VH-VL binders against s5sc42. Designs and how they scored, part 18

Target 1, 176 residues: s5sc42
Amino acid sequence: MTVDALSNADNQDLRDNFIANRFLSHEAKLLDQRRFTEWLDLLDDEIRYIVPLRLMALDFDREVRADSFHINDGKVNLKVRAKRSSVSSGWGETPPSRTLRLVGSVMTDRIDQEGVLEVESAVIIYRQRAAIGQGDVLAFRRTDWLRIDGGTVKLLKRVALLTDASLATPNLAIFL
Key: E = the ipSAE of ESMFold2; O = the ipSAE of OpenDDE; V2 = 0.75 times the mean of E and O plus 0.25 times the DockQ between their complexes.

## First folded at step 4 (VH-VL)

Design s59 (framework fv_cixutumumab; at its last look DockQ between E and O 0.04; V2 from the best seeds 0.00; counts 0 for: pae O 10.7 > 2, placed apart)
Fold by OpenDDE, look of step 5:
Order: C-alpha cells, then structure tokens, then sequence
Structure s59 (fold): chain C 176 residues (1-176), chain A 125 residues (1-125), chain B 108 residues (1-108)
C-alpha cells in the first residue's frame, strides 16, 4: 500500500470519518450506560440490524451465509430488545451485565446512495456479570450505514460479523 | 446472597395432589425466573417447567402438561409447584432453582445457579 | 422434543484429565450447561455458556462444544470431583429444557 493511498483524504473524507467516529463512540457510551431510549433515537426508522451466522470453512469468503442469522431485526424488534434489557427486575441477568465497548479501525466510504455513509469498524465488548462467573469478550467487525440528513445522523443498517465461529450460539443478550 | 427455601417432605396417596413451595430470599423475587426440576431415586434430573413471576407466565415440559401447575406469589416471594394425579412414579426429590431466564433471550446461555435443597415427595398406597 | 445423551459412567485416575461429553441435536444451536451432583445434595452449576465458571468452581473445570456435542473437561481430577455430572440445554425449539441422562464419574 502506498503512502498516497493512505493519506489521500480530502476535507469530506476527514469530516465523514469524524462523524462516524463520534457517532459510534456516542452510541457505545449510550449502550454501556444502558441508555436504551436514547440509543433507539439514534436508529433510523428503516433500521436493519443483522448478525449473520459464521460457519466454519476453509475459505473466509464462504463462511457467511446470506440466509442464516443470529439476528435480523427491524426497529420494532429492537425496541422490544431494548425494553427487555432495561427491565432489571424481570428480564435477562440480574443484576444486568456491565459492558465496555471499544470501537476502532473506523473507515468510511461514500456510496452511490445519496446521504448514506458506509462505515466499517472493529469492536470489542467486555462484559462483566456481577454475580456469576468471569467476564467475557465479544470481538467482531461490523459495517454500518449512516443516514446523514441535514444535521441529523442515524443508523440505517448494521451488519456485525462475530469473529468467533467455534461455538453454536454466542451470548447476544447485548447490542453489538 | 440469594437462597431458595423449599417446603418439607410430603407423603401422598396415589391420585392425590401435592403442592411444593419455594421461597426466595436475599434478592428481589421479581427479578428471578424459577424452574422446577425433579429427580426420582437413582435417576437423573428432569425439568418440569418454570415461571416468570413478574408476568405470571409459566411454561411446562410436555410430559407434565396438564398435570403440573406452577404459580408465584410476588407478595411473599414464593413460587409453587402443584402436581396432580400423583402416581408412584412421581416419587422424587423436587427442586426449585433460579434460572437465567429461559424465555427472555434464546441466544443467551441458560443456567440454574441457585438451587433449593429439594423436597422429597413420596407417593405410596 | 430433543434429547441429550451422555455416557452413564466414566473413570479417571487421580490427577488425570477426563472429558464428559453430551450429544444432541439442540447442541447445534444452543450451549450446554453442566451441573455437578453429589449424593444427597442439590446440583451445582459448574459450567455454562462458552466456558464460564461460576464463583467457587475450580479452574480445572472447562467447557467446550463441537458440532452436536458439548464437553465438560476436568484437567487434573481430584478425589472430590467424584460425582454425577449432568448436561442441560434448550431443546430444539428453544423454549424448553432438557437434561442428559447424567454421567457418573469415578476417580480412581
């Protein structure tokens, strides 16, 4: 890779990367703080939240099936998940798990769709269960599509691909 | 520390019913989901069903459907398991356990981390 | 409904490693949970999820999964590890629980 390829960014690229980093960092903070109502407000009404299944394969390009998902949710389902997560006295783990989300390796690209920014990132989530066992780590790459409309940025689509494919089902009680 | 205290041993006649209680202490009862598991003498563990007290929703194993009723009293932090039409084969130790929430998120690992000491139910003529 | 199958009995020499395996179709979709039970006692949670140990469970206990199987491994078996071990999982539908038949572990 050439230096020019790495440094050939114009003002728009810089701005896009800034927007993406700020948005995703803010999102991570909201989720870590269990501010789910505010998190939901970051989501576009046409949001599609996808976590594909990763199959064990010799070829990386064949590991992801287009028809198999851990999660494939729209806004309504995400609201339900958020509600479940917000209820400490009736849903999921008690007490709720504490999380720390690290978002990095952010790369942005303008696509053909006007007003949409494609964002690739790497994410690590540390999750601590207070009462039982040790904390665990979720690591994944994701692609996000951000809708930029005027002064508003919303998450239009997310595809998160879990790095670990060795287990049947990961614990996805948290948002990725 | 969360504890589950179960009612005492029961001796029942065939055809009768038994109701076992499980009182939770050391935490918020509404935060729990309670499962019932039995174990016949010399046999393995058998899941009977569970309840979400906050919603008063119970689910049952197919084997016991129609014969077992699981309820909860939030005011007393107590779950109940009633088994009717008792048979000799129902002789077992019955356990209540706090679980991770079977019906909340199927992608999350399931576990029962707090167990009662068990209630022995003997069915004999 | 789905079933989980375990070997009824296994033996391990003191200080050696033993693996107890659970097999079932539901394990392709769901994690297994492992319980230890000693005579006259309630079961104790030892492993759940990926490889999670509750507080108080020694680190010699570990969990793994592959295909339609899940395994509990005891690395360096101790005398006190002699017990019955049960695997547990969601059924294929995901809304009920099933137990394996249990494995009696003898430490020699």
Amino acid sequence: as target 1 above (176 residues)
Amino acid sequence: EVQLVQSGAEVKKPGSSVKVSCKASGGTFSSYTISWVRQAPGQGLEWMGGIIPIFDIANYAQKFQGRVTITADKSTSTAYMELSSLRSEDTAVYYCARDSGLWFDELSPYYMDVWGKGTTVTVSS
Amino acid sequence: SSELTQDPAVSVALGQTVRITCQGDSLRSYYATWYQQKPGQAPILVIYGENNRPSGIPDRFSGSSSGNTASLTITGAQAEDEADYYCNSRDSEGDHLVFGGGTKLTVL
Scores: ipSAE 0.000, ipTM 0.554, lowest interface PAE 10.7, mean pLDDT 86
Fold by ESMFold2, look of step 5:
Structure s59 (fold): chain C 176 residues (1-176), chain A 125 residues (1-125), chain B 108 residues (1-108)
Amino acid sequence: as target 1 above (176 residues)
Amino acid sequence: EVQLVQSGAEVKKPGSSVKVSCKASGGTFSSYTISWVRQAPGQGLEWMGGIIPIFDIANYAQKFQGRVTITADKSTSTAYMELSSLRSEDTAVYYCARDSGLWFDELSPYYMDVWGKGTTVTVSS
Amino acid sequence: SSELTQDPAVSVALGQTVRITCQGDSLRSYYATWYQQKPGQAPILVIYGENNRPSGIPDRFSGSSSGNTASLTITGAQAEDEADYYCNSRDSEGDHLVFGGGTKLTVL
């Protein structure tokens, strides 16, 4: 990359990047604090939330096969998943995991769909269940499409690419 | 085992509404997910939508959005399907069914294993 | 929303093997479920998941899938197997359920 003087296009890119960082940081805070009702309000009514099933290998340079999904949800299914995460599975209470989300490597790109910003990021989630002294780290890349409409920002689509193949089968207990 | 008992047959005029009930017995009602499926005479099965009573979250097939409302009353262990702005094409048998949960795990098998006997709704002038 | 396509009718000679098919793009991602319906009755579940039979379903019923196609196979067809058969799965968005149009099985 060369260092050139900023253009008007670069100033728009800076504003886009700031908007994306603010949105993703706010979302991460809501999810870490388990404020799912407020998190759901960040979602566009046409949301597609996709976590592909990566059965063939963890390879960040290959096309993800979209024939199988760990998650493929619209807003109604995300509401169900949020409610299920908030309550016991019927016959006993299960303490929720503590999480801390770090969102970084944020890159934005304008696409030909008016008012939609494409955002790539890297995410690290530390999680620890209350009675367990050890925690684990979940790391992945994701692409988000943000709809920007008169200062309102909503998540229109998310594709999260898990690097941990052990999650290819189990029901995912946390939002990515 | 679990039984689903539906309300009786109804005759309705075009433009009116119908509300079909589905009362569950056996197990805990809030642990059921209830789907509604209809079948017009001589036609196939058509999923209309469903509800998860413990969460009070309903999901509707696109064809019926705006006309159908699915609710549940945990105190009476009863789910309801209300269809508004009835037309003659809505003449059908309406089934409720318990399902395995269809909205949150793409890897789990899906199935409706307990069915009501159906409620015939006739829409005629 | 994605549709599931079934042949409207199929015939099998008594004691022979028949395969009822269901095609749709969503079947690349989601299991098909199969229901049997006899005249005047509610549907009953016959196959779920890849090839699971609920209690009471004879072992002559089996399921399989490949690509965008799911199949219900009945080996040694009996007169009592004469019925309508429906496949059911999620649509391509994954949010809603769809049924195939149904296949009328005639046992000759």
Scores: ipSAE 0.358, ipTM 0.750, lowest interface PAE 3.4, mean pLDDT 83
Fold by ESMFold2-Fast, scan of step 4:
Structure s59 (fold): chain C 176 residues (1-176), chain A 125 residues (1-125), chain B 108 residues (1-108)
Amino acid sequence: as target 1 above (176 residues)
Amino acid sequence: EVQLVQSGAEVKKPGSSVKVSCKASGGTFSSYTISWVRQAPGQGLEWMGGIIPIFDIANYAQKFQGRVTITADKSTSTAYMELSSLRSEDTAVYYCARDSGLWFDELSPYYMDVWGKGTTVTVSS
Amino acid sequence: SSELTQDPAVSVALGQTVRITCQGDSLRSYYATWYQQKPGQAPILVIYGENNRPSGIPDRFSGSSSGNTASLTITGAQAEDEADYYCNSRDSEGDHLVFGGGTKLTVL
């Protein structure tokens, strides 16, 4: 790869990358700290939050459709998930998972839609589900669309593609 | 076991509002979704929206956003649907129904297993 | 416009098989649920999650799906099956529920 290709960035590209990195870093911290009300404030009212299901070839629930999702949410559904994650028992984890998010390999590009910044990143979440014991790791590539409007930055759309193929049955109990 | 008991028929004038109630008896309704579905005379079923009472989160069909408000009182196990700015085309039977799940569960089928008997709302001068 | 499309009417002879169809792009992602409604009554659930029957529903009722189409099949139709049938599923974005327009079944 040439130096010219790697250094082809104007002042707008530098600013966009800075904005994206700070937004995603702030978001990761809110989610790790379970500050869901503040996290929801980062989301555009028109948010689409998509985690497609990658199916293995094993036998599983016959009610699963081919174009299935772990998550396919607008803002109302994300509010419901956040509330469920906040309750002590019933729907949420008891105790809740402890997490650490690492966001890297951030690349940005402006798209045809005015005021929208496309952001690609690679994310690792370390998650401990039990009070005692070793955690596990979720790894995924993520594409985000950030709406920049009048000095405000909101997450407009997220698509998270899990690296490992999964069985149809597990629901994700944490935000990606 | 759970039964949904709806309020009685109403006759309303155009431009007014109506509030229909749906009381769950036997078991609780708090952790289920309560949906509202209407049916105009000779027409099909139309989903208006629903509420998850324990979270106090409501979701509305686009056609009714701005005119419909769905609420719940957990202490009385009662859900309410209020429709404002009534027009003649709002004349319908209004049903409440208990939904099997929450709207965000992609791998779980959503279905309404328990239905109220319906409340007739007539909008006339 | 309607997200889920059903034919408005269908007829079947007593004891014969009839298939009622529901079509929409959201059915590629989500299963249809089917309700039966008789005049003056609230709807009742007959099929959910593609092909599951509630405890009170006869085994002559079955469901299937392929691509953007879901079907309710009644094998050996009885007089009491005469009713309106509605399909129900999620919209394309998964956030809202939508009903088909309904199919009136006449048993001859």
Scores: ipSAE 0.472, ipTM 0.790, lowest interface PAE 2.7, mean pLDDT 84
ESMFold2 (binder alone), look of step 5: mean pLDDT 90; pTM 0.934

Design s6 (framework fv_cixutumumab)
Fold by ESMFold2-Fast, scan of step 4:
Structure s6 (fold): chain C 176 residues (1-176), chain A 124 residues (1-124), chain B 108 residues (1-108)
Amino acid sequence: as target 1 above (176 residues)
Amino acid sequence: EVQLVQSGAEVKKPGSSVKVSCKASGGTFSSYTISWVRQAPGQGLEWMGGIIPILDIANYAQKFQGRVTITADKSTSTAYMELSSLRSEDTAVYYCARGDLWFGELSPYYMDVWGKGTTVTVSS
Amino acid sequence: SSELTQDPAVSVALGQTVRITCQGDSLRSYYATWYQQKPGQAPILVIYGENNRPSGIPDRFSGSSSGNTASLTITGAQAEDEADYYCNSRDSSGDHLVFGGGTKLTVL
């Protein structure tokens, strides 16, 4: 990789990377704080939220099945999941899980579609269930497409590719 | 579009067991849930449990735990529900239904495709 | 309480609006899903996630919720709407599904 390749950024590239980092960091905070109504406002009405189903295979390239999705949601489905996740525990019930999201390795690129920014990132989520006592760590790669229209930025599409270890933890019940 | 085809009607004696099949054709099978819902004559719907075939994870309603076993054969896209220690109260139509769920959830939030039902009669 | 309660029967005149209700504490936390069942037939999904219609379900069907109550509204009831209607949701754990007792709708 050359120095020119690493530093060959114009002002738009720098601005795009800044916007992407701020958007994803803000989103992570909303999700960790369980502010789901505000999180839904970050989503484009045409959002597609995809988590491919991964199968263990001898060939690493075969671990993701193109014809299978664990999640393939539009905004309506995400509202349903958000209502479930917004449930408060009543007196004498277990408190909700606590999460901390770390979003890094953010890379941006403009695509042929007007006003759409493609963003690749690496995500680690620490999750602690009060009832269990011990925390879990989920690590995955994520590709996002952000729609920039005037002064507004919305998440248009998300693909989260989970590691095999993530599939071993049922009752995850969190947004990625 | 996916279709669910169930096995034929059964007449069983008290104390025996019954195994009902549900075969999916067309579309995705493994990554959805297959739930079993029964309905006694003139009564309402009752969820018994479900399975996520790709994970081989089954979840059962508390009332049926210990008596019901739900399994799936991914190679034939077929789910099974076996109910043991049959009583007259188990006389019902048994439906299988495909549902979608959130990652890690064991119960679907809706069931969009239903089989036509299998009548199971328990009589002596 | 995790049980869902429905009135056993309701009637509506042709072309009029009817509201079928479902009550349960779990509805404070989870959306209701509604199924229509005609005699001798399997249930059909009519509303899910509070107010979403599957493809093929007429727009006269709508859902709403408030507190511990979910409602299915049929605006301009038709003869073919005569059926049993079941509400469905999760129990308090979120792990199991529970059905209401069903409401028989008669279209007069």
Scores: ipSAE 0.005, ipTM 0.494, lowest interface PAE 11.2, mean pLDDT 79

Design s60 (framework fv_cixutumumab)
Fold by ESMFold2-Fast, scan of step 4:
Structure s60 (fold): chain C 176 residues (1-176), chain A 125 residues (1-125), chain B 108 residues (1-108)
Amino acid sequence: as target 1 above (176 residues)
Amino acid sequence: EVQLVQSGAEVKKPGSSVKVSCKASGGTFSSYAISWVRQAPGQGLEWMGGIIPILDIANYAQKFQGRVTITADKSTSTAYMELSSLRSEDTAVYYCARDSGLWYGELSPYYMDVWGKGTTVTVSS
Amino acid sequence: SSELTQDPAVSVALGQTVRITCQGDSLRSYYATWYQQKPGQAPILVIYGENNRPSGIPDRFSGSSSGNTASLTITGAQAEDEADYYCNSRDSEGDHLVFGGGTKLTVL
């Protein structure tokens, strides 16, 4: 890497990276606090939320195709997942998890002609169920596409790539 | 075993709205979604949308967005599909069906295992 | 055709094997579900999740998938199998359901 490559940013690049950092940090806080209605408001109506399967780590269920995903959700599916946690009768057999998200290594590309900013980040989620005891950790890299339209920023697309190659079956009861 | 009982045939004028009902008999909606599928005379099946009654979340096909409203009354195990601004092209048989797929956002197989007999809606002046 | 494409008609001789196909990009990610519809009747579910049969569906019905194509196979077709067959799956985004145009099976 050269110094020029590492320092080659104009004021717009700096602002875009700052906006991305603030957006992802705010989102992490909402998710940790289980403020799902406010979190859903951060999502574009055309949102795609994707968690791909890792072929090297997983055996596929018969009903899941080789090119499938752990999660491949649009806005309605995300509403279903979010609301599931708030309905006690018939849903959520276990207590909700307590989480802490750390978002780092945030890098942005130049905003495109459609007003979409591509953002890469690395995320660690510390997760503990309501029962006292040691939590576990989920680690993943994330690529996000943020739609910027005037003064409004919405998450248009997310792809979260899990790093744990030893994970046999992900229990993804939380948002990444 | 559960059956889905639909309301009777209706004749409507262009520009009006129609509301079709679908009542679970011999069981409830419990843990299932209800989809609405229509079929115009001599045409194929077309998914309109569905609802997950326990979550009160409805999902609509893009073609019907803004014209269709799907609701459910959990106390009577009855789902409703209301279609507004009716056109002659809306003349069709409207089916409700019990739906496993809308319950989960996972890549589990989707299927409709119990179907109503259909409600004929005719739009004519 | 749109999201899921089916041939409009296919024929098979009594006792022979027929394959009805459904093609669409979303089938790379999601399995197809198959419905049978006879004139004047509501559809019935015959196959879901690639190759699962509901109770009451004869074992001559089977499903398979490869790439962007799903297939319904009837081994040893019988007269009562004459019907329209529809494939159904999620759209490419996974949010909505889409039916194929239907295939009319004639048993000769």
Scores: ipSAE 0.084, ipTM 0.660, lowest interface PAE 6.1, mean pLDDT 82

Design s61 (framework fv_cixutumumab)
Fold by ESMFold2-Fast, scan of step 4:
Structure s61 (fold): chain C 176 residues (1-176), chain A 125 residues (1-125), chain B 108 residues (1-108)
Amino acid sequence: as target 1 above (176 residues)
Amino acid sequence: EVQLVQSGAEVKKPGSSVKVSCKASGGTFSSYTISWVRQAPGQGLEWMGGIIPIFDIANYAQKFQGRVTITADKSTSTAYMELSSLRSEDTAVYYCARDSGLWFGELLPYYMDVWGKGTTVTVSS
Amino acid sequence: SSELTQDPAVSVALGQTVRITCQGDSLRSYYATWYQQKPGQAPILVIYGENNRPSGIPDRFSGSSSGNTASLTITGAQAEDEADYYCNSRDSEGDHLVFGGGTKLTVL
């Protein structure tokens, strides 16, 4: 790579990267602290939240097909997920996990859609399930589209790409 | 075994509203999704929306957005579907049904395993 | 929005095999659920999650999917199988449920 290729950013590029970093850092803190009502306020009403699925083995007891979606949600379904995640004795066998999110390698680009900023990042989530005391690490790349309108920044779309295929049905009990 | 009992037939004038009830008995109500599906005479099934009573979250098909309201009363295990601004095209049998899943947009299959017998709504001047 | 398309009618001779198809772009991502409806009655679930049968549904009913198409197969059709059959799945965005137009099965 040349210095010129690395340093061709203008003042708008620097501002956009700063805004994106602050937004994603604030979001990570809200999710780690399980402040889901405040997290939902960061989401555009037209939000699309997508986690593609890769499976190593076929399982015909599924609604979604192999290589489709683990999650493909709009605002209403994300509200449902947030409610499920906020209950301590409610649904599911997984107790609430403790998490720490690190968001880095942030790159931004303006797209042809007015007021929309495309953001690529790399994320590591350290997750400890209450029952076992051992921590897991989830690492993935994600692409976000932020709508900037009238001084307000909202998450319009997220695609989180999991690298690893699974032999078992994935169970994502946390937001990515 | 869960049963869904719906309210009786209704005859309404154009421009009015109708509210149909669906009472669950014999099993879990609040932690499942209750869907509403209608069928006009000689026509197919049409999903209108659903509610998850435990979370008090409703979701509506785009065609009915702004005209349909789905609510639930957990104390009586009863879900309600209210349709406003009625037209003759709204004449149909309205079914409530229990979805197997707790919420929309999940990996596991969702399906309507328990159905009410239907409520006939006739819109006539 | 993407629709689910079914042929309006199909016929099968008693004891023969019939396949009812449902087509739509969302079926590339989501499996179809199948319902049977007889005149004056509420629908009954017959297949979910590609090829699962609820308790009480005979094993002559099976499901399959390929590309944008889901199929309900009845192997050895019986007189009581005469009914309307509806496919049901998610819309393309995954937020809403949509039904196919229904297929009227006549058992000859």
Scores: ipSAE 0.390, ipTM 0.770, lowest interface PAE 3.3, mean pLDDT 83

Design s62 (framework fv_cixutumumab)
Fold by ESMFold2-Fast, scan of step 4:
Structure s62 (fold): chain C 176 residues (1-176), chain A 124 residues (1-124), chain B 108 residues (1-108)
Amino acid sequence: as target 1 above (176 residues)
Amino acid sequence: EVQLVQSGAEVKKPGSSVKVSCKASGGTFSSYTISWVRQAPGQGLEWMGGIIPILDIAYYAQKFQGRVTITADKSTSTAYMELSSLRSEDTAVYYCARDSGLWFGESPYYMDVWGKGTTVTVSS
Amino acid sequence: SSELTQDPAVSVALGQTVRITCQGDSLRSYYATWYQQKPGQAPILVIYGENNRPSGIPDRFSGSSSGNTASLTITGAQAEDEADYYCNSRDSEGDHLVFGGGTKLTVL
């Protein structure tokens, strides 16, 4: 890396990185605070939310299955997940997880699609389930596509690659 | 063993609305998804939408969005499907079916219990 | 409607094996569910989650999948297996359900 390469970003690069960081930080706060209705308002009507299934394999290039997913949801299913996450313990569900999200290593790139910003980040979610008490950590790389249109920013697509290749759960209880 | 009992046959005029009921007996209702599927004479099955009664969330196939309304009454264990602006091509048998999943999107999804169907005829 | 494709008709001789296929891009991501429908009756679930049978469905029914294709196999077809068979899965976006056009099985 040269000093010029690290410091000579154009105004679009600076603006894009600022927009991405603010968007992802705001989203993390909403999810940690369980403000799901406001979180849904951040999602484009054409949102695609994908968490690929990761299988243990000797050949690491084949670790992620292209045709298998933990989650592959559009807006309708995300609304259902959000509503279920809001249901109280009286409905037979365990108490909700308490979470803290840390989003970092944010990099942005414009793509050929008009008004779409590609964002790569690394995310750690600390979660504490009341029944377990100890807490656990979920870590992953995430690629987001943000649609920027007429001053409005929406999440158009998300792909989250879980770091733990041994996870076999088809459904996750929290948003990534 | 759960059973789904549907309302009786309907004859409706073009431009009117029809509301079909589906009552669950003998098993769990509110935590399962109730789907609606229709079949026109001599044609195949067509999914219209579903409802998760415990969450009070309904979702609809794109073709029916704006014309269909699916609701549920947990106190009577009854789901309803209302189709508006009826036309002759809406003549069909309408089935309700219980989804195995707690909510749409859980894998595997399948409809394990079906109602016997309600015939709706749209004629002038 | 055409998102899941089935042949409209297939025939099998009594006691022989028949394979009914369902094809669509969504089947790469989601397993097919299979329903049997006899004239004047509601559909009955026969296979779900690729190759699981509900209680009461005979062992001669099995399911499989490969790429964008799902198959229902009936080994040793019986007269009572004559029916329409429908595959069902999620659409390409995973948001909605779609049915195949149905396959009419005739047992000779």
Scores: ipSAE 0.005, ipTM 0.539, lowest interface PAE 11.1, mean pLDDT 79

Design s7 (framework fv_cixutumumab)
Fold by ESMFold2-Fast, scan of step 4:
Structure s7 (fold): chain C 176 residues (1-176), chain A 124 residues (1-124), chain B 108 residues (1-108)
Amino acid sequence: as target 1 above (176 residues)
Amino acid sequence: EVQLVQSGAEVKKPGSSVKVSCKASGGTFSSYTISWVRQAPGQGLEWMGGIIPILDIANYAQKFQGRVTITADKSTSTAYMELSSLRSEDTAVYYCARSGLWFGELSPYYMDVWGKGTTVTVSS
Amino acid sequence: SSELTQDPAVSVALGQTVRITCQGDSLRSYYATWYQQKPGQAPILVIYGENNRPSGIPDRFSGSSSGNTASLTITGAQAEDEADYYCNSRDSSGDHLVFGGGTKLTVL
């Protein structure tokens, strides 16, 4: 890496990175506090939320069908997941997990012609499922596309790549 | 095992509304998705929308947004589809069908149990 | 539907193999499901999740997919297979269901 490459930023780049950091930090707080109605308001009506399966020997160049994803959802399905998370039902967690999200390594690309900002980040979620049990950790890299339109910022697309590989993980009980 | 029992045929005037019912008999209702699919005479199948009763979330095909309302009454295991501002083009057989939730074991993209259909005729 | 395209009609001789196709960009991401409908009856599910059959569906029915195309194959067509066949999948958003226009199968 060159020094010039690491320091080459204009005022727009700095502003975009700040916006991305504030948006993702606010989102993490809402999710940790289980404020799902407010979280859904951060999502664009055309949201695509994708968590691919990390299968052993899965080639990223191979075709992947919907049944090969942990999550591949639009807004309606995310509303379903949010409502499910608001009840103490048996969808893998009863009572609901307590979580703490740490979002870091935030890097932004240039805003495109459509007003979409591409953001990369690394995320760790600490999760405690049982009152006495030990917590576990989910770690992943994520790419987000933020639509900036008339002063409003919405999450348009998310792709989260889990660090741990699995042959089968039936569902994720928390948002990434 | 599970059956979906639909209300009887309706004859309606243009500009009125119709409300068709779909009652789940003999099994689980609330945690499944209930979809509504119509078929005009000699035409293909058309998805109108669906509801997940336990979550009180309804979703509509764009063509029907603003004219269709899908509701559910969990106490009677009954889903309803109400279509307003009826036109002669709305003459069709209206089916309800059950699928699983959008995530989990059963997929919402396949409908494994169908009602027998309700004929709605819009006469001028 | 313009989202999912099917040929309106196809014919097959008794005992022969026929393939009914469904084409649309959403099929790159989502499997097609297939429904059979006979005159005056509600549709019945014949294939889901690419190539799964519900209980009661004969093993002569199979499904496949490649790229933006899904196919329903009937190996050794029987007279009782004469019906309309509809493909069904999710749209590009994943939030809505869309049907193909249907294919009328005639068994000669």
Scores: ipSAE 0.012, ipTM 0.616, lowest interface PAE 8.3, mean pLDDT 81

